VHH binders against EKC/KEOPS complex subunit cgi121 (cgi121). Designs and how they scored, part 47

Target 1, 174 residues: EKC/KEOPS complex subunit cgi121 (cgi121), of Schizosaccharomyces pombe (q9p7j3)
Amino acid sequence: MILPLFPETQVHVFVYENVSNCAAIHEQLISQNPIYDYAFLDAATILYKKQVYSAIIRALEDRRDEQMKTKTIHSEVILSLSPKTEISSAFRQFSMTKKSKNIVVVKIDSKLTEEEEFERLDKLVEGNRVEFSDEELQKLIDFKVLKKNYKLDPSTLENPLASILSSIALRGYS

## First folded at step 6 (VHH)

Design yd87 (from yb4 with T106D; framework vhh_7yz9_2)
Fold by ESMFold2-Fast, scan of step 6:
Structure yd87 (fold): chain B 174 residues (1-174), chain A 120 residues (1-120)
Amino acid sequence: as target 1 above (174 residues)
Amino acid sequence: QWQLVESGGGLVQAGGSLRLSCTASGFTFSRYAMGWYRQTAGNEREWVAFITKGGSTTYADSVKGRFTISRDNAKNTVYLQMNSLKPEDTAVYYCTARGYSKYYPDEDYWGQGTPVTVSS
């Protein structure tokens, strides 16, 4: 994928369902194993493609402006999904856990093609690859988790997308 | 102050073996994951091998089956056993230590590097 405002930045997004080795992946992530340099998100927290793209754009804007709060662009994506600038909170809310079942994986600045990244990730993730689409994401979302993470008002849930995107865009600046 | 000191590099003929050591001080070694990277002149540093706090290992495809990473927590040392060396393994080898954090990323430490030259 090419982002209009960041045309030289390669971005790949992958979705896996029924992942059986999340505990093993999580151990590698907290050890900072370089082969796992991706943003590993719990799919229970992601409702739309635009939600992921908005977090990626925000992370890339923060990198461009030399305002990153975290060590890597991938950790910055995880932070950027949160409506707050608190790193620990963002990771608790959006990062995959040992108990996750479905995950969304983001790669930025890949030196590999999308096909080569799929080949690499398929060796790390023991699950079924599905299309990165709103239809597939909506099968994996946990609405209770989504409402809690974005503090969605039950009386204003007519269109959660607008609220979610606004929260991501205005993180720490409202 | 923390330190990572690499040793064991040198000149070896293709098909030979070398064992690199990296000794840590100034931090609690057993709480850190450890890795080996290498760099050739004009190229970026590339990852070679990694070992977690629990002893789980991973390897770059270029060295899998030939290199073995291990650790000795009593000696605060990580090792890289390099077998069946090839001329393309010629590089400066760097040791790194990675902090464990539930909310990664965390600080990392780097050694000064030890040169390895593999002749044809």
Scores: ipSAE 0.335, ipTM 0.696, lowest interface PAE 2.5, mean pLDDT 87

Design yd88 (from yb4 with T106E; framework vhh_7yz9_2)
Fold by ESMFold2-Fast, scan of step 6:
Structure yd88 (fold): chain B 174 residues (1-174), chain A 120 residues (1-120)
Amino acid sequence: as target 1 above (174 residues)
Amino acid sequence: QWQLVESGGGLVQAGGSLRLSCTASGFTFSRYAMGWYRQTAGNEREWVAFITKGGSTTYADSVKGRFTISRDNAKNTVYLQMNSLKPEDTAVYYCTARGYSKYYPEEDYWGQGTPVTVSS
């Protein structure tokens, strides 16, 4: 995927369902194993493709402007999904855990093709890859988690896209 | 203060072997994951091998089957056994220690590097 404001940045997004080795993946992530240099998100927190892209764009803007609050672009994507600029809270809200079952994996600045990244991830993730689409994401979302993370009221739950995107774009502003 | 000291580099013919060592001091070695990176002039450091505090290992595709990473917590040392060396393996090799963090990434420690030259 090409982003209009960042046309030279390579972005790949993968979705896996029924992942059986989340505890093993989590151990590798907290050890900072270089082969796991991706943003590993809990799919229970992601409802739309635009939600992920908005977080990626915000992270890339913060990198461009030398305003990153975390040490890697991938951790900055996780932070950027949160409506508030608080690192530990964002990771508790959005990153995969040992108990996760479905995950969204983001790779930025890949030097590999999408097919090569898939081959690498297939060795790391014991689950079924599904299409990165709104339809597939809606099968994996947990609406109670989504409501809590974005402070959604009952009136916005029927169509929360605009509220989610505004929360990401306006994070920490006035 | 903390230190990582590499040793074991040198000049070797293609097809030969070398064993690199990296000894840590000034921190609790057993709480850290350990890795090896390499760098050639004009290029960024590239990852080579990694070992967690629990002993699980991962390797870059370019060295898989030829290199073996291991650790000895009693000696505060991580090793890289390099077999079937190729001219393309010529680089300065760096040892790194990675802290375990619930919210990654954490601060890394780096050694000064040890040069390896493989002639054909």
Scores: ipSAE 0.381, ipTM 0.720, lowest interface PAE 2.4, mean pLDDT 88

Design yd89 (from yb4 with T106V; framework vhh_7yz9_2)
Fold by ESMFold2-Fast, scan of step 6:
Structure yd89 (fold): chain B 174 residues (1-174), chain A 120 residues (1-120)
Amino acid sequence: as target 1 above (174 residues)
Amino acid sequence: QWQLVESGGGLVQAGGSLRLSCTASGFTFSRYAMGWYRQTAGNEREWVAFITKGGSTTYADSVKGRFTISRDNAKNTVYLQMNSLKPEDTAVYYCTARGYSKYYPVEDYWGQGTPVTVSS
């Protein structure tokens, strides 16, 4: 996906399954280690590529408009996935934890090429890299988590894309 | 209430060494990760070294093998030992303290910086 309003912004998204070192990664994230400056998401919360890109676009819009609620663009991506503007709630809902097994990693404004970011992340993440595609994401999603995070009823859960994208785009507006 | 005070900066010749210190007060130092950043005029602040509350260290590629970060929890102090200094290490060096939280990000503390000039 090309970002229509941000065509020069470098965005990389990586998906890892069967990650064995989530506790170690989580320790580095909660310490705010600079080499871990990525959005580390629990793949159990992500169903579509469009879900991730909508959150990225919202975060970039908030940065452009000087209305970011968090201190980094990557934490703003995590916040932007949530239907609410509450930072702690968004991180509890979408951020990777010690118990995570599959993760989605987002990098914005990389000073490295995509291949250099792959080399760097492959040293940090002990898991199997898979394609960032709807097919791969659908293997990793937890529908109970998705339902809870976006407050979906059973009928909406059968076709949730529009509701998810609306929640991301209209967060803070109603 | 909280404070970070850097010291140890100054003028040194290429190939020399300096040890920077950063002493914390007003918070429980042992519960924070500590880091060093540097900045030259007209450039973005760049990360140099990081140490977790458990003592694990990470370094920028430009300083690996030359700089060593360490901490002394009894003295509420983090150190940056800088060896084999190069003119390109000339910068203002900043100490930072980073809180631990499962709901990151959390507030960071920053010192005012200490200048380091490496000549010749």
Scores: ipSAE 0.420, ipTM 0.735, lowest interface PAE 2.2, mean pLDDT 88

Design yd9 (from yb4 with A33V; framework vhh_7yz9_2)
Fold by ESMFold2-Fast, scan of step 6:
Structure yd9 (fold): chain B 174 residues (1-174), chain A 120 residues (1-120)
Amino acid sequence: as target 1 above (174 residues)
Amino acid sequence: QWQLVESGGGLVQAGGSLRLSCTASGFTFSRYVMGWYRQTAGNEREWVAFITKGGSTTYADSVKGRFTISRDNAKNTVYLQMNSLKPEDTAVYYCTARGYSKYYPTEDYWGQGTPVTVSS
């Protein structure tokens, strides 16, 4: 994908369902193994493609403006999904855990093509790849988790997109 | 006052071997992921190998089968055994320590680097 504000930046997003090795992946992330330098998100927290893209754009803006709060662009994507700039809370809310079953994986600044990244990730993730689409994401979302993470009213859950995107865009400004 | 002190670099003929050592002081070594990076003039640092607290290892494709990373927690030392060296392995080699974090990467510690030159 090409982002209009960041046309030089390579962005790949992958969705996996029924992942059986989340505990093993989590151990590699905790040890900061560079081969796992991706944003590994729990799919239970992601409802829309635009939600992921908004977090990516915010992270890239923060990198451009020298305002990153975390060490890597991928950890900054995870932080950027949160309505607050509290790093530990953002990771608890959005990052993959040992008990995750479905994940969204983001790669920024890849030197590889999308197909080559897919082949690499296929060796790391033991699960079924599905299309990165709103339809597939809506099969994996946990609305209780979404409501809690974005402080949504029950009535807003019927059309939450604007609230979610506003929360991401206004993180740290309110 | 933390330190990472590399040693073991030098000049070697293609096909030869070198063992790099990196000794840590001023922090709790056993809690850190240890690794090696290398850098050639005009290029960014390239990761070579990592070893976790528990001894699990990961290698860059360019060095798999030739290099072995290991650690000795009692000596606060990480090693890189380099076999079947090629001219392309010529670089300055840097030792790094990464703290454990369950949520975000901690600040890395870096050594000053040790040069390795592999002649044809």
Scores: ipSAE 0.013, ipTM 0.287, lowest interface PAE 8.4, mean pLDDT 84

Design yd90 (from yb4 with T106Y; framework vhh_7yz9_2)
Fold by ESMFold2-Fast, scan of step 6:
Structure yd90 (fold): chain B 174 residues (1-174), chain A 120 residues (1-120)
Amino acid sequence: as target 1 above (174 residues)
Amino acid sequence: QWQLVESGGGLVQAGGSLRLSCTASGFTFSRYAMGWYRQTAGNEREWVAFITKGGSTTYADSVKGRFTISRDNAKNTVYLQMNSLKPEDTAVYYCTARGYSKYYPYEDYWGQGTPVTVSS
């Protein structure tokens, strides 16, 4: 995909359901194995494509402005999903865990095509690929997790998009 | 306090072999994952090989089948055995140590680098 504000940046987003090897993936992530240089998100936390894109845009803006708070662009995406600027809190809220079942995977600055990244990820992730679409994400979301992460009340939970996007864009200034 | 000391770099002819060593001190080596990266002039560091504290290995596609990473916890040393060397392998090679953390990312420790030149 092409982002209007970052047209030279290659971005790929993948969704996997019924992943059976999350514990093995998590072990590789905490060891910082370079082959796993992606943002691995728990799909229970992601409701909209725009939510992911907003976090990617915020991370890219912070990199452009030399204001990244984490070591890699992919960890910056995970941080950028959080309404708070605390790294450990953001990872607890949005990063996949050993107990995750469905995941969203983001790759930025890929030297590979989308098809080549699919082939690589399919070897790392033991699950079923699904389309990165609002329809598929809606099947995987946990609304209790979403409500807690973005501090949504019952009225905003029925139509949370604007609140979520505002939280991501105004992180640290809201 | 902590140190990563690299050795074994030098000049070698294409098709030859070289073994790099990296010895760690000042931290508990067996608790860290270890890796090798390389850098050519004008380019960013690229990872070459990685070994977890448990001994699982991964390699960049450019070196698979030619390079082998291994570790000796008793000697606090990680090795990179480089076989069938090509002129394209000419680079400064860096050793890195990565701690394990429940919430990554974790800061890397880096050596000073050891140069490898492969003659055609």
Scores: ipSAE 0.258, ipTM 0.627, lowest interface PAE 3.4, mean pLDDT 87

Design yd91 (from yb4 with T106L; framework vhh_7yz9_2)
Fold by ESMFold2-Fast, scan of step 6:
Structure yd91 (fold): chain B 174 residues (1-174), chain A 120 residues (1-120)
Amino acid sequence: as target 1 above (174 residues)
Amino acid sequence: QWQLVESGGGLVQAGGSLRLSCTASGFTFSRYAMGWYRQTAGNEREWVAFITKGGSTTYADSVKGRFTISRDNAKNTVYLQMNSLKPEDTAVYYCTARGYSKYYPLEDYWGQGTPVTVSS
């Protein structure tokens, strides 16, 4: 996919369910193994495609403006999902953990096609690929996690999209 | 102050072998993952081999079966054994250290690079 605000930036998003090797992947991520240079998100935290795209756009804006708070564009995507600019909390809230079962994987600035990234990720992730769609994401979300991460009140819970997107877009702006 | 010091580079004929060493100081080596990258003229820096603190190894397809990465925690040293060298392996080789974090990524530590030239 191309983003209208960043048409030169290639973005791929993959969703895997029933992943059996999250502990192994997590060990590679915390060791900063270069083959794992992706944003690995816990699917329990993602309800909408627009949620992921908003975080990607915010991360790309911060990179463009030389205001990234983390070392890589992929870690900046994880930070950008959080309503606060606190790195450890954002990772705790949104990153894949060794106990995760379903994951969303984001690749930015790939020199590979989407199909080539699929081949690469299939070697790293032991799970079933599903479509990156609101319908599939809604099967994997944990609403208790979502409510806690975005501090949703009862009036917002019925239709949380606007609140989530505002939290991502307006994080840390003064 | 941290430091990574590389050695073992040089000139070698195609089919030959070289062993690169990288010795670390100023941090607790055993807590870091270690890697080797290379940069060839006209190309961007590419990853070659990686070893975790637990000893798990990963290799780029271009070197798999020919190169071996290993570490000696008692000597604070990571090695790259390069066998069956080809002219295409000619590059400046860089050692890197990666700190472990519950929440990746952390800052990279890099050596100055050591040149390897493989003649045909």
Scores: ipSAE 0.306, ipTM 0.683, lowest interface PAE 3.0, mean pLDDT 87

Design yd92 (from yb4 with E107D; framework vhh_7yz9_2)
Fold by ESMFold2-Fast, scan of step 6:
Structure yd92 (fold): chain B 174 residues (1-174), chain A 120 residues (1-120)
Amino acid sequence: as target 1 above (174 residues)
Amino acid sequence: QWQLVESGGGLVQAGGSLRLSCTASGFTFSRYAMGWYRQTAGNEREWVAFITKGGSTTYADSVKGRFTISRDNAKNTVYLQMNSLKPEDTAVYYCTARGYSKYYPTDDYWGQGTPVTVSS
């Protein structure tokens, strides 16, 4: 995928359901194993493709402007999903954990093609790959988690997209 | 007051072997993951091999089957055994120590590097 605002940036997004080895993946992530240089998100927190793209764009803007608060573009994507600027809060809310079952994986600046990244990730992730689409994401979301993370009330939850995107775009400026 | 000291580099002919060592001091070695990176002039450092505190290893495709990473916690040392060396393995080799953090990434420790030259 090409982002209009960042046309030279390679972006790949993968979705896996029924992942059985999240504890093993998490161990590799906390050790900073370089083969796991991706943003590993808990799919329970992601409702729309636009939610992921908005976080990616915000992270790329922060990198361009030399305002990243984390050390890697992938950790900056995780931070950018949060309405707060607290790194620990964002990771607790959005990153995958040992208990995750479905995950969304983001790769930025890949030197590999999308197919080559699929082959690499399929060796690391023991689960079923599904299409990155709103339809598939809606099967994996946990609305109680989404409501808590973005502080949605019942009226906002009826149409949460605009609120979520505003939270991502305006974090630190509201 | 941490330190990582690499040794074992040098000149070797293609097809030969070298064993690099990296000794750590000033922190609890057994709690850290360890890695080897290499750098050629004009290029960024590229990852070569990685070992977790539990002993699980991963390798870059370019060295898989030829290089072996290992650690000795009693000696606070990580090793890189390099076999079947090729001219394209010529680089400065760096060891690194990675702390474990649930809010990855954390600060990394790096050595000064040890040069390896593989002649044809």
Scores: ipSAE 0.482, ipTM 0.779, lowest interface PAE 2.0, mean pLDDT 88

Design yd93 (from yb4 with E107Q; framework vhh_7yz9_2)
Fold by ESMFold2-Fast, scan of step 6:
Structure yd93 (fold): chain B 174 residues (1-174), chain A 120 residues (1-120)
Amino acid sequence: as target 1 above (174 residues)
Amino acid sequence: QWQLVESGGGLVQAGGSLRLSCTASGFTFSRYAMGWYRQTAGNEREWVAFITKGGSTTYADSVKGRFTISRDNAKNTVYLQMNSLKPEDTAVYYCTARGYSKYYPTQDYWGQGTPVTVSS
């Protein structure tokens, strides 16, 4: 895919369910293995495609403006999902863990085609790939986790999209 | 404070072998993942091989089956055994230590590099 604000930037998003090797993947991520240079998100935290795209756009804006707070564009995507600027909190809230079962994987600036990235990721992730769609994401979300991460009250639960997108776009503003 | 010192490079004929060593000091080696990268003139550094603190290894497709990465925590050393060397393997080889982190990427450490020249 291309993003209207960043048409030169290639973005790929993959969704895997029933992943059996999250502990092994997590070990590679904390070790900073270069083969695992992706944003690995816990699908329990993602409700909409627009939520992921908003975080990607925010991360790309921060890179463009030379104000990234983390080491890589992929870690910046994870930070950008959080309504707060605290890096450790963002990773606890949104990053996959050794106990995760369903994951969303984001790749930015790939030197590979989308099909080559699929082939590479299918070798790293022991799970079932599903379509990156609102319908599939809604099967994997944990609403208790979503409410906690975005501090949603009962009035916003009927339509949380606007609140989530505002939280991502307005991170750091008070 | 911290150091990574590479050794073992040199000139070798195509089809030959070399073993590179990288010895760490000034940090707790056993808590770091270790890797080897290489760089040719005018090109970006290219990842070659990686080993986690637990001993899991990964390799670039260009070196799979020919290179082996290993570590010895008692000696604070990571090794790269290079077999069946090709002229295309000619590069300066760099050792790197990658910080452990539960949450996000941390500081990397790099050595000074050791040159490897493979003649035809």
Scores: ipSAE 0.398, ipTM 0.729, lowest interface PAE 2.5, mean pLDDT 87

Design yd94 (from yb4 with E107F; framework vhh_7yz9_2)
Fold by ESMFold2-Fast, scan of step 6:
Structure yd94 (fold): chain B 174 residues (1-174), chain A 120 residues (1-120)
Amino acid sequence: as target 1 above (174 residues)
Amino acid sequence: QWQLVESGGGLVQAGGSLRLSCTASGFTFSRYAMGWYRQTAGNEREWVAFITKGGSTTYADSVKGRFTISRDNAKNTVYLQMNSLKPEDTAVYYCTARGYSKYYPTFDYWGQGTPVTVSS
């Protein structure tokens, strides 16, 4: 994917369902194993492709402006999904856990093609890859988790996209 | 005051072996994942091998099958056993310890490096 504001930045997003080895992946993530340099998100927290793109754009803006709060661009994506600028809270809310079952994986600045990244991830993730689409994400979302993370009321839950995108864009300003 | 001290580097002929050691002090070694990186002239630092606090290991494709990373928590030491060395393995080798809070990555510790030269 090409982002208009960051056309030089290579971005790949993968979705896996029925992942059986989340505990093993989580151990590698907390160890900062270089092979696992991706943003591993719990799919229960992601409803739209635009939600992921907005977090990526915000993270890239923070990197461009030398304002990253976290160690890597991938951890900055996780932070950027949160309506608050609080690192521990963002990771607790959006990062995959050892109990996760479905995950969204983001790679920024890959030296590999999308196909090569897929082959690499297929060796790390024991699950079924599905298309990165709103339709597939809607099958994996937990609306209770989404509502809690973005503090949505019943009126916004019926069409939450604008509220979610606004929360991501205005993180740290409101 | 923390320290990572590498040793075991030197000059070796192609096909030979070396064992690098990295001894940690000033922090609780057993709580950290440990890794080895290397840097060649004109290139950026690249990772070589990694071991988690639980003992799980991973390797860069260029060294897989030839190098083995291991740790001894009683000695606060991580090792890199390098077999079937090639001239392209010539580099300065760096030890690192990876920090993690309850939810996210934090600080890293780095050694000062130990040079390895592999002659043809």
Scores: ipSAE 0.369, ipTM 0.708, lowest interface PAE 2.4, mean pLDDT 88

Design yd95 (from yb4 with E107Y; framework vhh_7yz9_2)
Fold by ESMFold2-Fast, scan of step 6:
Structure yd95 (fold): chain B 174 residues (1-174), chain A 120 residues (1-120)
Amino acid sequence: as target 1 above (174 residues)
Amino acid sequence: QWQLVESGGGLVQAGGSLRLSCTASGFTFSRYAMGWYRQTAGNEREWVAFITKGGSTTYADSVKGRFTISRDNAKNTVYLQMNSLKPEDTAVYYCTARGYSKYYPTYDYWGQGTPVTVSS
């Protein structure tokens, strides 16, 4: 995938359902194992492709402007999904946990092709890969989690896209 | 305050073996994952091997099957056993300690490096 403002940046997004080894993946992530250098998100928190892309764009903007609050671009993506700039809160809200069942995985600046990343990642994740599409994401979302993370009221929850994107873009002010 | 000290580097013939050691002080070693990186003149530092606090190991494709990472928590030391060395393995080797954090990543601790030269 090519981003208009970052056409030189390689971005791959993968979705896995029914993942059985989240505890093992989580252990590798908190140990900072270099092979697991991806943003591992809980799919219960992601409703739209645009939500993920907005977080990626914000993270890339912060890297370009030397304003990253985290050490890696992938952790910055996780932070950028949150309306607040508090790192531990963002990870509790959006990062996968030992108990996650469905995950969204983001890779930025890969030296591998998308197919090669698929092969690498399929060896790390014990689950079923599905298309990165709004249709598939909407099967995996938890609306109670989404409402809490973005502080949505019932009227906004019917069509939350604009509110979510504004929260991501205005992180630090809302 | 904290310190990582590498040792065991030197000159070795192709096909030979070396064992690198990295001893930690000033923090609770058993709570940290440990890794080895290497750097050749003019190139960026590249990852070589990684060991979690639980003992799970991971290797770069270029060294898999030849290098073994291990740890001894009683001695606050991580090791890199390097077998079947090639001239391409010539580099300065650095150890790193990575904190256990559910809000990864944390700040790394780095050693000063130990040089390894492999002659053909």
Scores: ipSAE 0.458, ipTM 0.760, lowest interface PAE 2.2, mean pLDDT 88

